VHH binders against Abasic site processing protein HMCES (HMCES). Designs and how they scored, part 26

Target 1, 269 residues: Abasic site processing protein HMCES (HMCES), of Homo sapiens (Human) (q96fz2)
Amino acid sequence: CGRTSCHLPRDVLTRACAYQDRRGQQRLPEWRDPDKYCPSYNKSPQSNSPVLLSRLHFEKDADSSERIIAPMRWGLVPSWFKESDPSKLQFNTTNCRSDTVMEKRSFKVPLGKGRRCVVLADGFYEWQRCQGTNQRQPYFIYFPQIKTEKSGSIGAADSPENWEKVWDNWRLLTMAGIFDCWEPPEGGDVLYSYTIITVDSCKGLSDIHHRMPAILDGEEAVSKWLDFGEVSTQEALKLIHPTENITFHAVSSVVNNSRNNTPECLAPV
Below, E stands for the ipSAE of ESMFold2; O stands for the ipSAE of OpenDDE; V2 stands for 0.75 times the mean of E and O plus 0.25 times the DockQ between their complexes.

## First folded at step 14 (VHH; framework vhh_ozoralizumab_d1)

Design y1 (from x3 with E50W R98K; at its last look DockQ between E and O 0.57; V2 from the best seeds 0.00; counts 0 for: pae E 12.5 > 2)
Fold by ESMFold2, look of step 14:
Structure y1 (fold): chain B 269 residues (1-269), chain A 120 residues (1-120)
Amino acid sequence: as target 1 above (269 residues)
Amino acid sequence: EVQLVESGGGLVQPGGSLRLSCAASGFTFSRYWMYWVRQAPGKGLEWVSWISTSGGSTKYPDSVKGRFTISRDNAKNTLYLQMNSLRPEDTAVYYCAKGWFDSLGYEDYRGQGTLVTVSS
């Protein structure tokens, strides 16, 4: 996973993240750094995307089931990184393999500090290599969406008004991530950055690509992944597995160029 | 300065009970998982209990499950271990330890320990 869509306006995104805390109270996540949110149909590594994390990361004695939403840099910069420029990081931290996460210092250290996050997206893109040619077919991959008479679907949106209704009720993809906090050696603001955990693809996606992001399917999984105060690392890692509860459709090559930020990036072909 | 001070150890007969305490200072106690670990004479450190930041979740190895109970009081910065039905094999120096889980084991700060001796 190296490309996502996260295009919703901030207020729509926030409402889509409504949740219940440990006491059953309905809440919206509280934003940190909302001005760093850059919506786009075509997000790539090094861009900022919103993630959920526990309020306990920021506030002494906070209820660890309460959620903060914050834009973070895609591509984890380890807290121990000593260079002044994150671009000098000599290894790729866009993704983290689940089977080696406890062997890699860049990921095990923040994970051991409870630095778990949920990465939000409309869905993600993946490229399939077609046998017999060198052409690559991009797909948009996302949670199955409940179709209602008013909501419509991506492929059936006939007008701007119907398009907006589809997205007003969109179920965001929720991917398991690890984040870290890097303090530049020469000073400046702390950099929050994340990696997306990957697993073997489910059977439904195996013809597209052999890896997929670790998807947290449902509020219980999301809550347990986020709640580092009450859920140990060992228990949280049991949430990391492939899911078949996923759907996809082919998209045009417009998405190939990461500078293209248009609805065409995710439109069915 | 991080400090962990264990107390409550002593000599006890088999089948008896002890309650250990650990006073914590120099860090935000409520943000950290806490552990009890022990070291029997001539052996390495053995994990004997873990507790979440709020105290809502606890874990025990089979060797002590059902006999030991870990608890914490975040307002008093104190960790506890209630040890019941003590056996001679529970004889060890008991330490409280601060830290998150990581692959480095129990190398975060621990106290000086309190000796528990179970003997007739």
Scores: ipSAE 0.000, ipTM 0.318, lowest interface PAE 12.5, mean pLDDT 86
Fold by OpenDDE, look of step 14:
Structure y1 (fold): chain B 269 residues (1-269), chain A 120 residues (1-120)
Amino acid sequence: as target 1 above (269 residues)
Amino acid sequence: EVQLVESGGGLVQPGGSLRLSCAASGFTFSRYWMYWVRQAPGKGLEWVSWISTSGGSTKYPDSVKGRFTISRDNAKNTLYLQMNSLRPEDTAVYYCAKGWFDSLGYEDYRGQGTLVTVSS
C-alpha cells in the first residue's frame, strides 16, 4: 500500500470515528494536533494521515479503550534512529509485512510497547500490472458502502450535493498499523510515525495486487487492536489477516501523480 | 530510574497465607503489564502470574491457580500477590517484574525479590 485517500473534513472524519468504550458509552475520539491534519484524495508516504490510538498512550491512568485521533507521518521512524533527518532511513518502513513483523527490530520493538494504531482512510489505491504492457491500471479499494436510496454509487454523484451525501455516511477503511515515537537528536518536537501492516491479498484482489493492507473489519477488531492495555500482542496479531469484505473500481491515471489532489483521483472511470 | 521493591516475604507454615507487595517507581505504572516470577533453590525462573494494565485480565499457571491472586493499585503504583494455601514447593524468591505492554513474557526490569519460605 503506497497511496491512500483521506479527504473528509475534520468534523465529518471525527463523527465517522464514533465508538463505544468498554462501558458501552458512545464517544468521539479526541484530537491531538488537529492542525496537522491535511485532507487529501492522494496521500503518499511521508505525508501525515490521521490514526486512532489508545488514550492510555498519552494520559496516565486513562481507560485504554478510549480513543485518540492524531495525524502521524506515514513511514515509521524508529525511536533508536540517530540521524537528524528521517529521510536518511535506508530501509522502507511504509509497510510492515505481517509474516516478518516479529523479525524486524523497527517493528517488533514498538509493537511490543503496545504502539498499535488504526490508520484511517477513505480507501487505498493499488495498481494492476497489465500483461504485455508497461501500463498499470489504478484501482480504488474501500469498504462496501451501504446504499441508501438517496446515496448513488460514487460514480453516480453527478452533483456536488450528491457527492456530499455520499461522504457524510462514508464507512472509513480501518487498517492495522504500528507507530513509534522519535526524538530528534538535535532537539525539537517528538515525531509520531506509523507503518501499515500488509498481508497476502484476498482472492477478490489477487488479480489486482498480491499484497493488501491488514484491514480491521468492525468495531470489535478495531477496539482489540487499539487496546494494548487489555489485549496482548499475541491476541492482537490474530486479527491480522486478509479480508474479502472489500470492493473496488478502476480510477483514472490522475492518481499516478502524488501532487494531484482532486476528487478525480477516486472517481470511477 | 525504574525501581521495583518487593516486600511481604517470610516464613510461613504449610497451608498458611502471605501477601506480597511491589512498590513501583521510575515509570508510568498504569501503562505496563506486570508479572510475578519466582525462583526456587536450584531451579530456574518460573512464571507465577501476570496482570493487564487495568487489572481486567489475569493469568496463572496450573501450579498456583486457585491459590494465588494477582492485583494492582495504579493510584498507588503497587502490585500485589495474595498467596493462599501455601505449599513447601512454593518456597522461592519472588520477583516483581515490569513487562512491556502485553503478556508475551517480555520483561525489561525485575526487582531484587523477596524470600518466601514454606516449612513446618
Scores: ipSAE 0.666, ipTM 0.858, lowest interface PAE 0.8, mean pLDDT 91
ESMFold2 (binder alone), look of step 14: mean pLDDT 82; pTM 0.834

Design y2 (from x3 with R98K Y106W; at its last look DockQ between E and O 0.79; V2 from the best seeds 0.00; counts 0 for: pae E 5.8 > 2)
Fold by ESMFold2, look of step 14:
Structure y2 (fold): chain B 269 residues (1-269), chain A 120 residues (1-120)
Amino acid sequence: as target 1 above (269 residues)
Amino acid sequence: EVQLVESGGGLVQPGGSLRLSCAASGFTFSRYWMYWVRQAPGKGLEWVSEISTSGGSTKYPDSVKGRFTISRDNAKNTLYLQMNSLRPEDTAVYYCAKGWFDSLGWEDYRGQGTLVTVSS
């Protein structure tokens, strides 16, 4: 997973993240650094994307079930990194394989500090090799969405007006991530950055690509992954597995150029 | 500077009780899972208990379950282990630890330990 869509305006995104705390109270996540949120249909590594994390990371004695939403840099910069420029990192931290997460210092250390986050997106893109050509077919991959009688699901041929109405109640893709906090050696603001945990692809996606992001399907999974105060690392890692509760459709090659930020990037073809 | 200082160990007869304490400083105690770990003579480290940041979740291996109780006081930055019905096989140096995962052996910091000897 190296490309996502996260295009909703901030206020719409925030409402889509409504949740219940451990006392059953309905809440919206509280933003940090909201001005760093850059919505786009076409997000790539090194860009900022919104993630959820526990309030306990920021506030002593906070209820660890309460959520903060913050933009973080995609591509984890380890807290131990010594250079002044994150571009000098000698290895790719866009993704973290679930089967080796406890063997890599870049991921094991922040995970042991409870630095678990939920990466938000409309969905993600993946490219399938096409038989007999050098072309690759991009697909947009996302949670199945609630159907209505007046509008079809994503993937049906609908008018532009019906297509845009699906976003009113879009179920955001929720991916398991790990984050870290890096203090630049020359000073300045702490850099928050994340990696997306990956797993073997489910049967439904195996013809597109052999890996997929670890998807947290439902509020219980999201709550347990975020709540590092009450859910141990060992219990949280049990949430990391493939899911078949995923759907996809082919999209135009418009998405190939990461500078294209239009609805066409994820529109069915 | 992280410090974990264990106390409360000693010599006790089988069937007796001890209460261990661990005073923590140099870090935000309330943000960390805490652990008790022990090392019997000539053996490797064995986890003994874990407790969540608030104290709402605790776990024990079968060898001590029902006899040992972990607790914490976040206002006093102190971790406790109540050990009841002690057996000779509980003889070990007991360590307070910050950041212990599983059999992979990772830990962030461990104190100097307190010796518990169970014998007649």
Scores: ipSAE 0.173, ipTM 0.645, lowest interface PAE 5.8, mean pLDDT 87
Fold by OpenDDE, look of step 14:
Structure y2 (fold): chain B 269 residues (1-269), chain A 120 residues (1-120)
Amino acid sequence: as target 1 above (269 residues)
Amino acid sequence: EVQLVESGGGLVQPGGSLRLSCAASGFTFSRYWMYWVRQAPGKGLEWVSEISTSGGSTKYPDSVKGRFTISRDNAKNTLYLQMNSLRPEDTAVYYCAKGWFDSLGWEDYRGQGTLVTVSS
């Protein structure tokens, strides 16, 4: 996964992340560094995206079932990294393969510290290789959305009003991530960064791409992944597998340029 | 610097009881699963107990289940192991550990240990 969409306004995004804590109380996640949230239809590595994480990471003795939402840098910067510039990392940390997560120190160490997060997105993009051509067809991949009688397919939102309605009730894609905290050697603000765990693609997606993000489907899976205080690493890793509960449609080549940030990126062609 | 300091070990007769303590410092204790592990003479490291961050979840191997109880006081940064009905086979150096997974074979840090000897 090298491209996502996360364009919802902050308030809409927050409401979409409503949850129940372990006591059954309805809650909204509290924001950390909300000013770092930059909505975009076209998120690339090194950009900031909102993630959910347990409150226990920030507050001592907090209920670990409580959630915080925070923009973090896509591309994990390990805490042990000693260079002053994160861009000098010589290895790719955009994704973490599920089968080797415990073999790589960069991912194993933060995972062992309970640094699990849920990466939020409208969906993610993948490119299908066309046989016989050097051309790749991009697809937008997301959770199936509940068809309200009035809200046609994303493609049928002919009116701006209908489009807004679709996004007001949009089910966000929830991807399993690992994050780390890096302190710059020269001082400054702590950098929070994340990697997306990837798995082999489900059968439905296999013709498009052979790998997919580990998607946490449902509130229980999300809660267990986040609750590092009460859910062990071993149990959490059982949640990491392919899911068939996805849908996709072809999009235009507009998304190929990471500088393009328009609704056309995820619009059906 | 991370420190784990075990105490409470000693000589006890079969059927006796001991309570081990582990004082933790140098990290946020309440954010970590904690573990007790032991090493008997001539044997490898054995997992003895685990506890979640709040203490709500605990797990034991069959070898100590029903006899040992792990607990924690996050306000005091202290881990405990109550050992009852001790057997000669429980003789070992006991270590407090954080970030340790027996099934995965991963360990972050453990203390210097405290010796428990069960002998008539």
Scores: ipSAE 0.789, ipTM 0.896, lowest interface PAE 0.6, mean pLDDT 92
ESMFold2 (binder alone), look of step 14: mean pLDDT 83; pTM 0.846

Design y3 (from x3 with S30K; at its last look DockQ between E and O 0.71; V2 from the best seeds 0.00; counts 0 for: pae E 13.3 > 2)
Fold by ESMFold2, look of step 14:
Structure y3 (fold): chain B 269 residues (1-269), chain A 120 residues (1-120)
Amino acid sequence: as target 1 above (269 residues)
Amino acid sequence: EVQLVESGGGLVQPGGSLRLSCAASGFTFKRYWMYWVRQAPGKGLEWVSEISTSGGSTKYPDSVKGRFTISRDNAKNTLYLQMNSLRPEDTAVYYCARGWFDSLGYEDYRGQGTLVTVSS
């Protein structure tokens, strides 16, 4: 997983992240650095995307079930990194394989600090290799959505009112991530960055690609992954597995160029 | 610099009690799960207990369940292990550990250890 869509305006995204805390009280996540949120149909590594994380990461006596939403850099920069420029990192941290997460210092150290996050997206893109050619077919992959009377699919949202209905009730894809905090050696602001955990693909996706992001399906899974105060690393890792509760459709090659930020990127073909 | 300093070990008779302490410094103690592990002479590390950041969740293996109690004081940056009804097989060096634990032991930081000897 190397490309996502996360295009919702900040207020719509925030409402889609409504949750219930440990006491059963309905809440919205509190934003950190909202001005760094850059909505786009076509997000790539090194860009900022919103993630959820526990309030306990920021406040010494906070309820660990309360959530913060913050944009973070895709591509984890380890806290021990010594160069002044994150682009000098000599290994790829866009994704973290679940089967080796406890063997890689870049991932096991922040995981041991409870630095678990939920990466938010409309869905993600994956490219299927076509037999006998160098060309690849992109797909948009997302949670099944509940049909409404007039808005049966993503492509049916051509009018502004139908488009608004589709996306007002969109179930955001929730992917398991690990983050770290890097302090530049020459000073400046702390850099928050994340990696997406990957697993073997489910049967439904195996013809498209052999790996998929670790998807947290439902509020119980999301809550347990985020709550590092009450859920141990060992228990949290039990949440990391493939899911069959996923759907997809083919999309235009417009998405191939990461500069294309239009609804056509995710429209069915 | 992360430091974990265990204390409170010593010689006790079978059936006795002992309280271990671990003083933590160099990190924000209350944001970490904490662990006790032990190593009997000539044997590997055995996890003994774990405690959540707030102290609201604790776990123990069957070998010590009901006899040992882990606790923490986040205001004093201190981890504790109350050991009751001690047995000769509890003889070991006890280590305070930060971070996480797998079936083989902790993977981040551990202290120098404190020796507990249980003998008649």
Scores: ipSAE 0.000, ipTM 0.321, lowest interface PAE 13.3, mean pLDDT 86
Fold by OpenDDE, look of step 14:
Structure y3 (fold): chain B 269 residues (1-269), chain A 120 residues (1-120)
Amino acid sequence: as target 1 above (269 residues)
Amino acid sequence: EVQLVESGGGLVQPGGSLRLSCAASGFTFKRYWMYWVRQAPGKGLEWVSEISTSGGSTKYPDSVKGRFTISRDNAKNTLYLQMNSLRPEDTAVYYCARGWFDSLGYEDYRGQGTLVTVSS
């Protein structure tokens, strides 16, 4: 996974992340560093994206079932990294393979510390290799959306009004991530960064791409992944597997350029 | 500096009881799963118990289930292991550990241990 969409306004995004804590109380996640949130139809590694994480990571006496939402850098910077520039990392940390998560110190250590997060997105992009050509067809992949009688397919949103209605009730994609905290050697602000865990693709996506993000489907899976206080690493890792509960459509080549940030990126062609 | 200091070990007769303690310092104790592991003479490390951050969840291997009880006091940064109905096969050095994953081979930090000897 090298591209995502996360374009919802902050308030809409927050409402879409409504949850119940372990006591059954309805809650909204509290924001940390909301000013770092930059909505975009075309998110690439090194950009900031909103993630959910347990409140216990920030508050010593917090209920671990409570959630915080925070923009973090895509591309995990390990806490042990000693260079002053994160771009000097010699290995790719955009993704973490589920089968080797425990073999790599950069992922194993933060995971062992309970630094699990849920990466939020409208969906993610993948490119299908066309046989015989150097051309790749991009696809937007996301959770199936509940068709309300009035909410046409993303493709049928011919009017700005209809488009807004589609996104008001959009089910966000929830991907399993690992985050770490890096303190720059020269001082400054702590950098929070994340990697997306990947698995082999489900059968439905296998023709598009052989790998997919580990998707946490449903509130229970999300809650268990986040609750590092009461759910062990071993139990959490059982949640990491491919899911068939995904839909997709072909999109234009506009998304190929990471600088393009328009609704056209995820519009069906 | 992270420190785990075990205490409470000693000599006990079969059927006896001991309570081990582990004093934690140098880290936020309440944010970590805690574990007891043991090493018998000539054997490898064996997982003995685990406890969640709040203490609401505990797990034991079959070898000690029903006899051992793990607990924690987060206000005191202390981990406990109540050992009842002790057997000669329980003879080992017992270690307090954080971030232990037996099946995954992950260990974050372990103390120096306390010796428990069960003998008639």
Scores: ipSAE 0.643, ipTM 0.853, lowest interface PAE 0.8, mean pLDDT 91
ESMFold2 (binder alone), look of step 14: mean pLDDT 83; pTM 0.846

Design y4 (from x3 with T28Y; at its last look DockQ between E and O 0.79; V2 from the best seeds 0.00; counts 0 for: pae E 6.0 > 2, grease 25.8 > 24.2)
Fold by OpenDDE, look of step 14:
Structure y4 (fold): chain B 269 residues (1-269), chain A 120 residues (1-120)
Amino acid sequence: as target 1 above (269 residues)
Amino acid sequence: EVQLVESGGGLVQPGGSLRLSCAASGFYFSRYWMYWVRQAPGKGLEWVSEISTSGGSTKYPDSVKGRFTISRDNAKNTLYLQMNSLRPEDTAVYYCARGWFDSLGYEDYRGQGTLVTVSS
């Protein structure tokens, strides 16, 4: 996974992240550093995206089932990294393979510390290799959306008003991530950064791409992944597997340029 | 600096009881799963007990299940192990450990240990 969409306004995104804590109380996640949230139809590595994480990471003795939402840098910078520039990392940390997560220190250490997060997106993009051509067809991949009688297909949003309605009720894609905290050697603000855990693709996506993000499907999976206080690493890792509960459509080549940030990126062609 | 200091070990008769304590300092104790591990003479490290951050979840191997009880006091930064019905095979150095046990592929921090000897 090298490209995502996360374009919802902050308030809409927050509402979409409504949840119940372990006591059954309905809650909204509290924001940390909301000003770092930058909505975009075309999110690339090194950009900031909103993630969910347990409140216990920030507050002593907090209920670990409570959630915080925070923009973090895509591309995990390990806490032990000693260079002053994260771009000097010699290895790719955009993704973490599920099968080697315990073999790589950069992912194993933060995971062992309970630094699990849920990466939020409208969906993610993948490119299908066309046989015989150097051309790649991009696809937007996301959770199936509940068709409300009035909500036409993403493609049928004939009016700006209808488009807004579609996104107001959009089920966000929830991907399993690992985050770390890096303190620059020269001082400054702590950098929070994340990697997306990847798995082998489900059968439905296998023709498009051989790998997919580890998707946490449903509130229980999301809650268990986030609750590092009460759910062990071993139990959490059981949640990491391919899911068939996805849909996709072909999109235009507009998304190929990471500088393009328009609705055309995820519009069906 | 992270510190784990175990106490409460000693000599006990078979069938007796001991309570071990581990004083934690230098880190946010309430954010970590805690473990007891033991090493018997000539043997490797053995996992003995685990406890979640709030203490709501505990787990034991079959070797000590029903006899040992792990608990924690986050306000005191202290981990406990109540050991009942002790057996000679429980003789070992007992360690308090932070983070999940290395048998799972992760090692964090371990104390210096306290010796428990079960002998008639």
Scores: ipSAE 0.761, ipTM 0.887, lowest interface PAE 0.6, mean pLDDT 92
Fold by ESMFold2, look of step 14:
Structure y4 (fold): chain B 269 residues (1-269), chain A 120 residues (1-120)
Amino acid sequence: as target 1 above (269 residues)
Amino acid sequence: EVQLVESGGGLVQPGGSLRLSCAASGFYFSRYWMYWVRQAPGKGLEWVSEISTSGGSTKYPDSVKGRFTISRDNAKNTLYLQMNSLRPEDTAVYYCARGWFDSLGYEDYRGQGTLVTVSS
């Protein structure tokens, strides 16, 4: 997983993240650094995307079931990184394989500190290699969406108001991530950055790509992954597995250029 | 500077009780899972108990379950281990540990230990 869509306006995104704390109270996540949120149909590594994390990471004695939403850099920068410029990191931290997470210092250390996050997206893109050609077919991959009489699929929208209704009730893709905090040696703000955990593809996606993000399907899985205060690392890692509860459609090659930020990127073709 | 200081060890008769304490400083104690581990003479480190950040979840191996109780006071930055019905096999140096600890022995930080001797 190396490309996502996360295009919703901040208010719509925030409402889509409504949750229930451990006392059963309905809440919205509290934003940190909201000005760093850059919505786009076409997010790539090194860009900022919103993640959920426990409030306990920021406040002494906070209720660990309460959620913060914050934009973080995609591509984890380890806290021990010595260079001044994160782009000089000589290994790829866009993704973290679930089968080696406890063998890699870049991921093991922050995971052991409870630095678990939920990476938010409309969905993600993958490219299928076609047999007998060097052409690749991009697909947009996302949770199945519940259709109502007033809402439809992405391809059913025939006016601006119908398009808005598709996204008003969109179920955001929730991916398991690990984050770290890096203090630049030259000074300046602490850099928060994340990696997406990957697993073997489910059978439904295996013809597109052999790996998929570890998807947290449902509020209980999301809560357990986030709540490092009450859910141990060992228990949390049991949440990391492929899911068949996923759907997709082919999209045009417009998405191939990461500078293209239009609804055409995810439109069915 | 991170510091974990264990206390409360000593010599007890079989069947006796001891309460260990661990004073924590130099970090936000309430953000960490805490552990007790022990090392018997001539043996490696053995996990003894774990406790979640709030104290709401605890876990023990069968060798001490029902006899040992881990607790914490986040206002005092202190971890405790109440040890009842002590046996000679419980003789060990007991360490307070911060962070992750599993069957592979990973931990973030460990104290200097306190000796518990159980003998007649």
Scores: ipSAE 0.121, ipTM 0.604, lowest interface PAE 6.0, mean pLDDT 88
ESMFold2 (binder alone), look of step 14: mean pLDDT 84; pTM 0.852

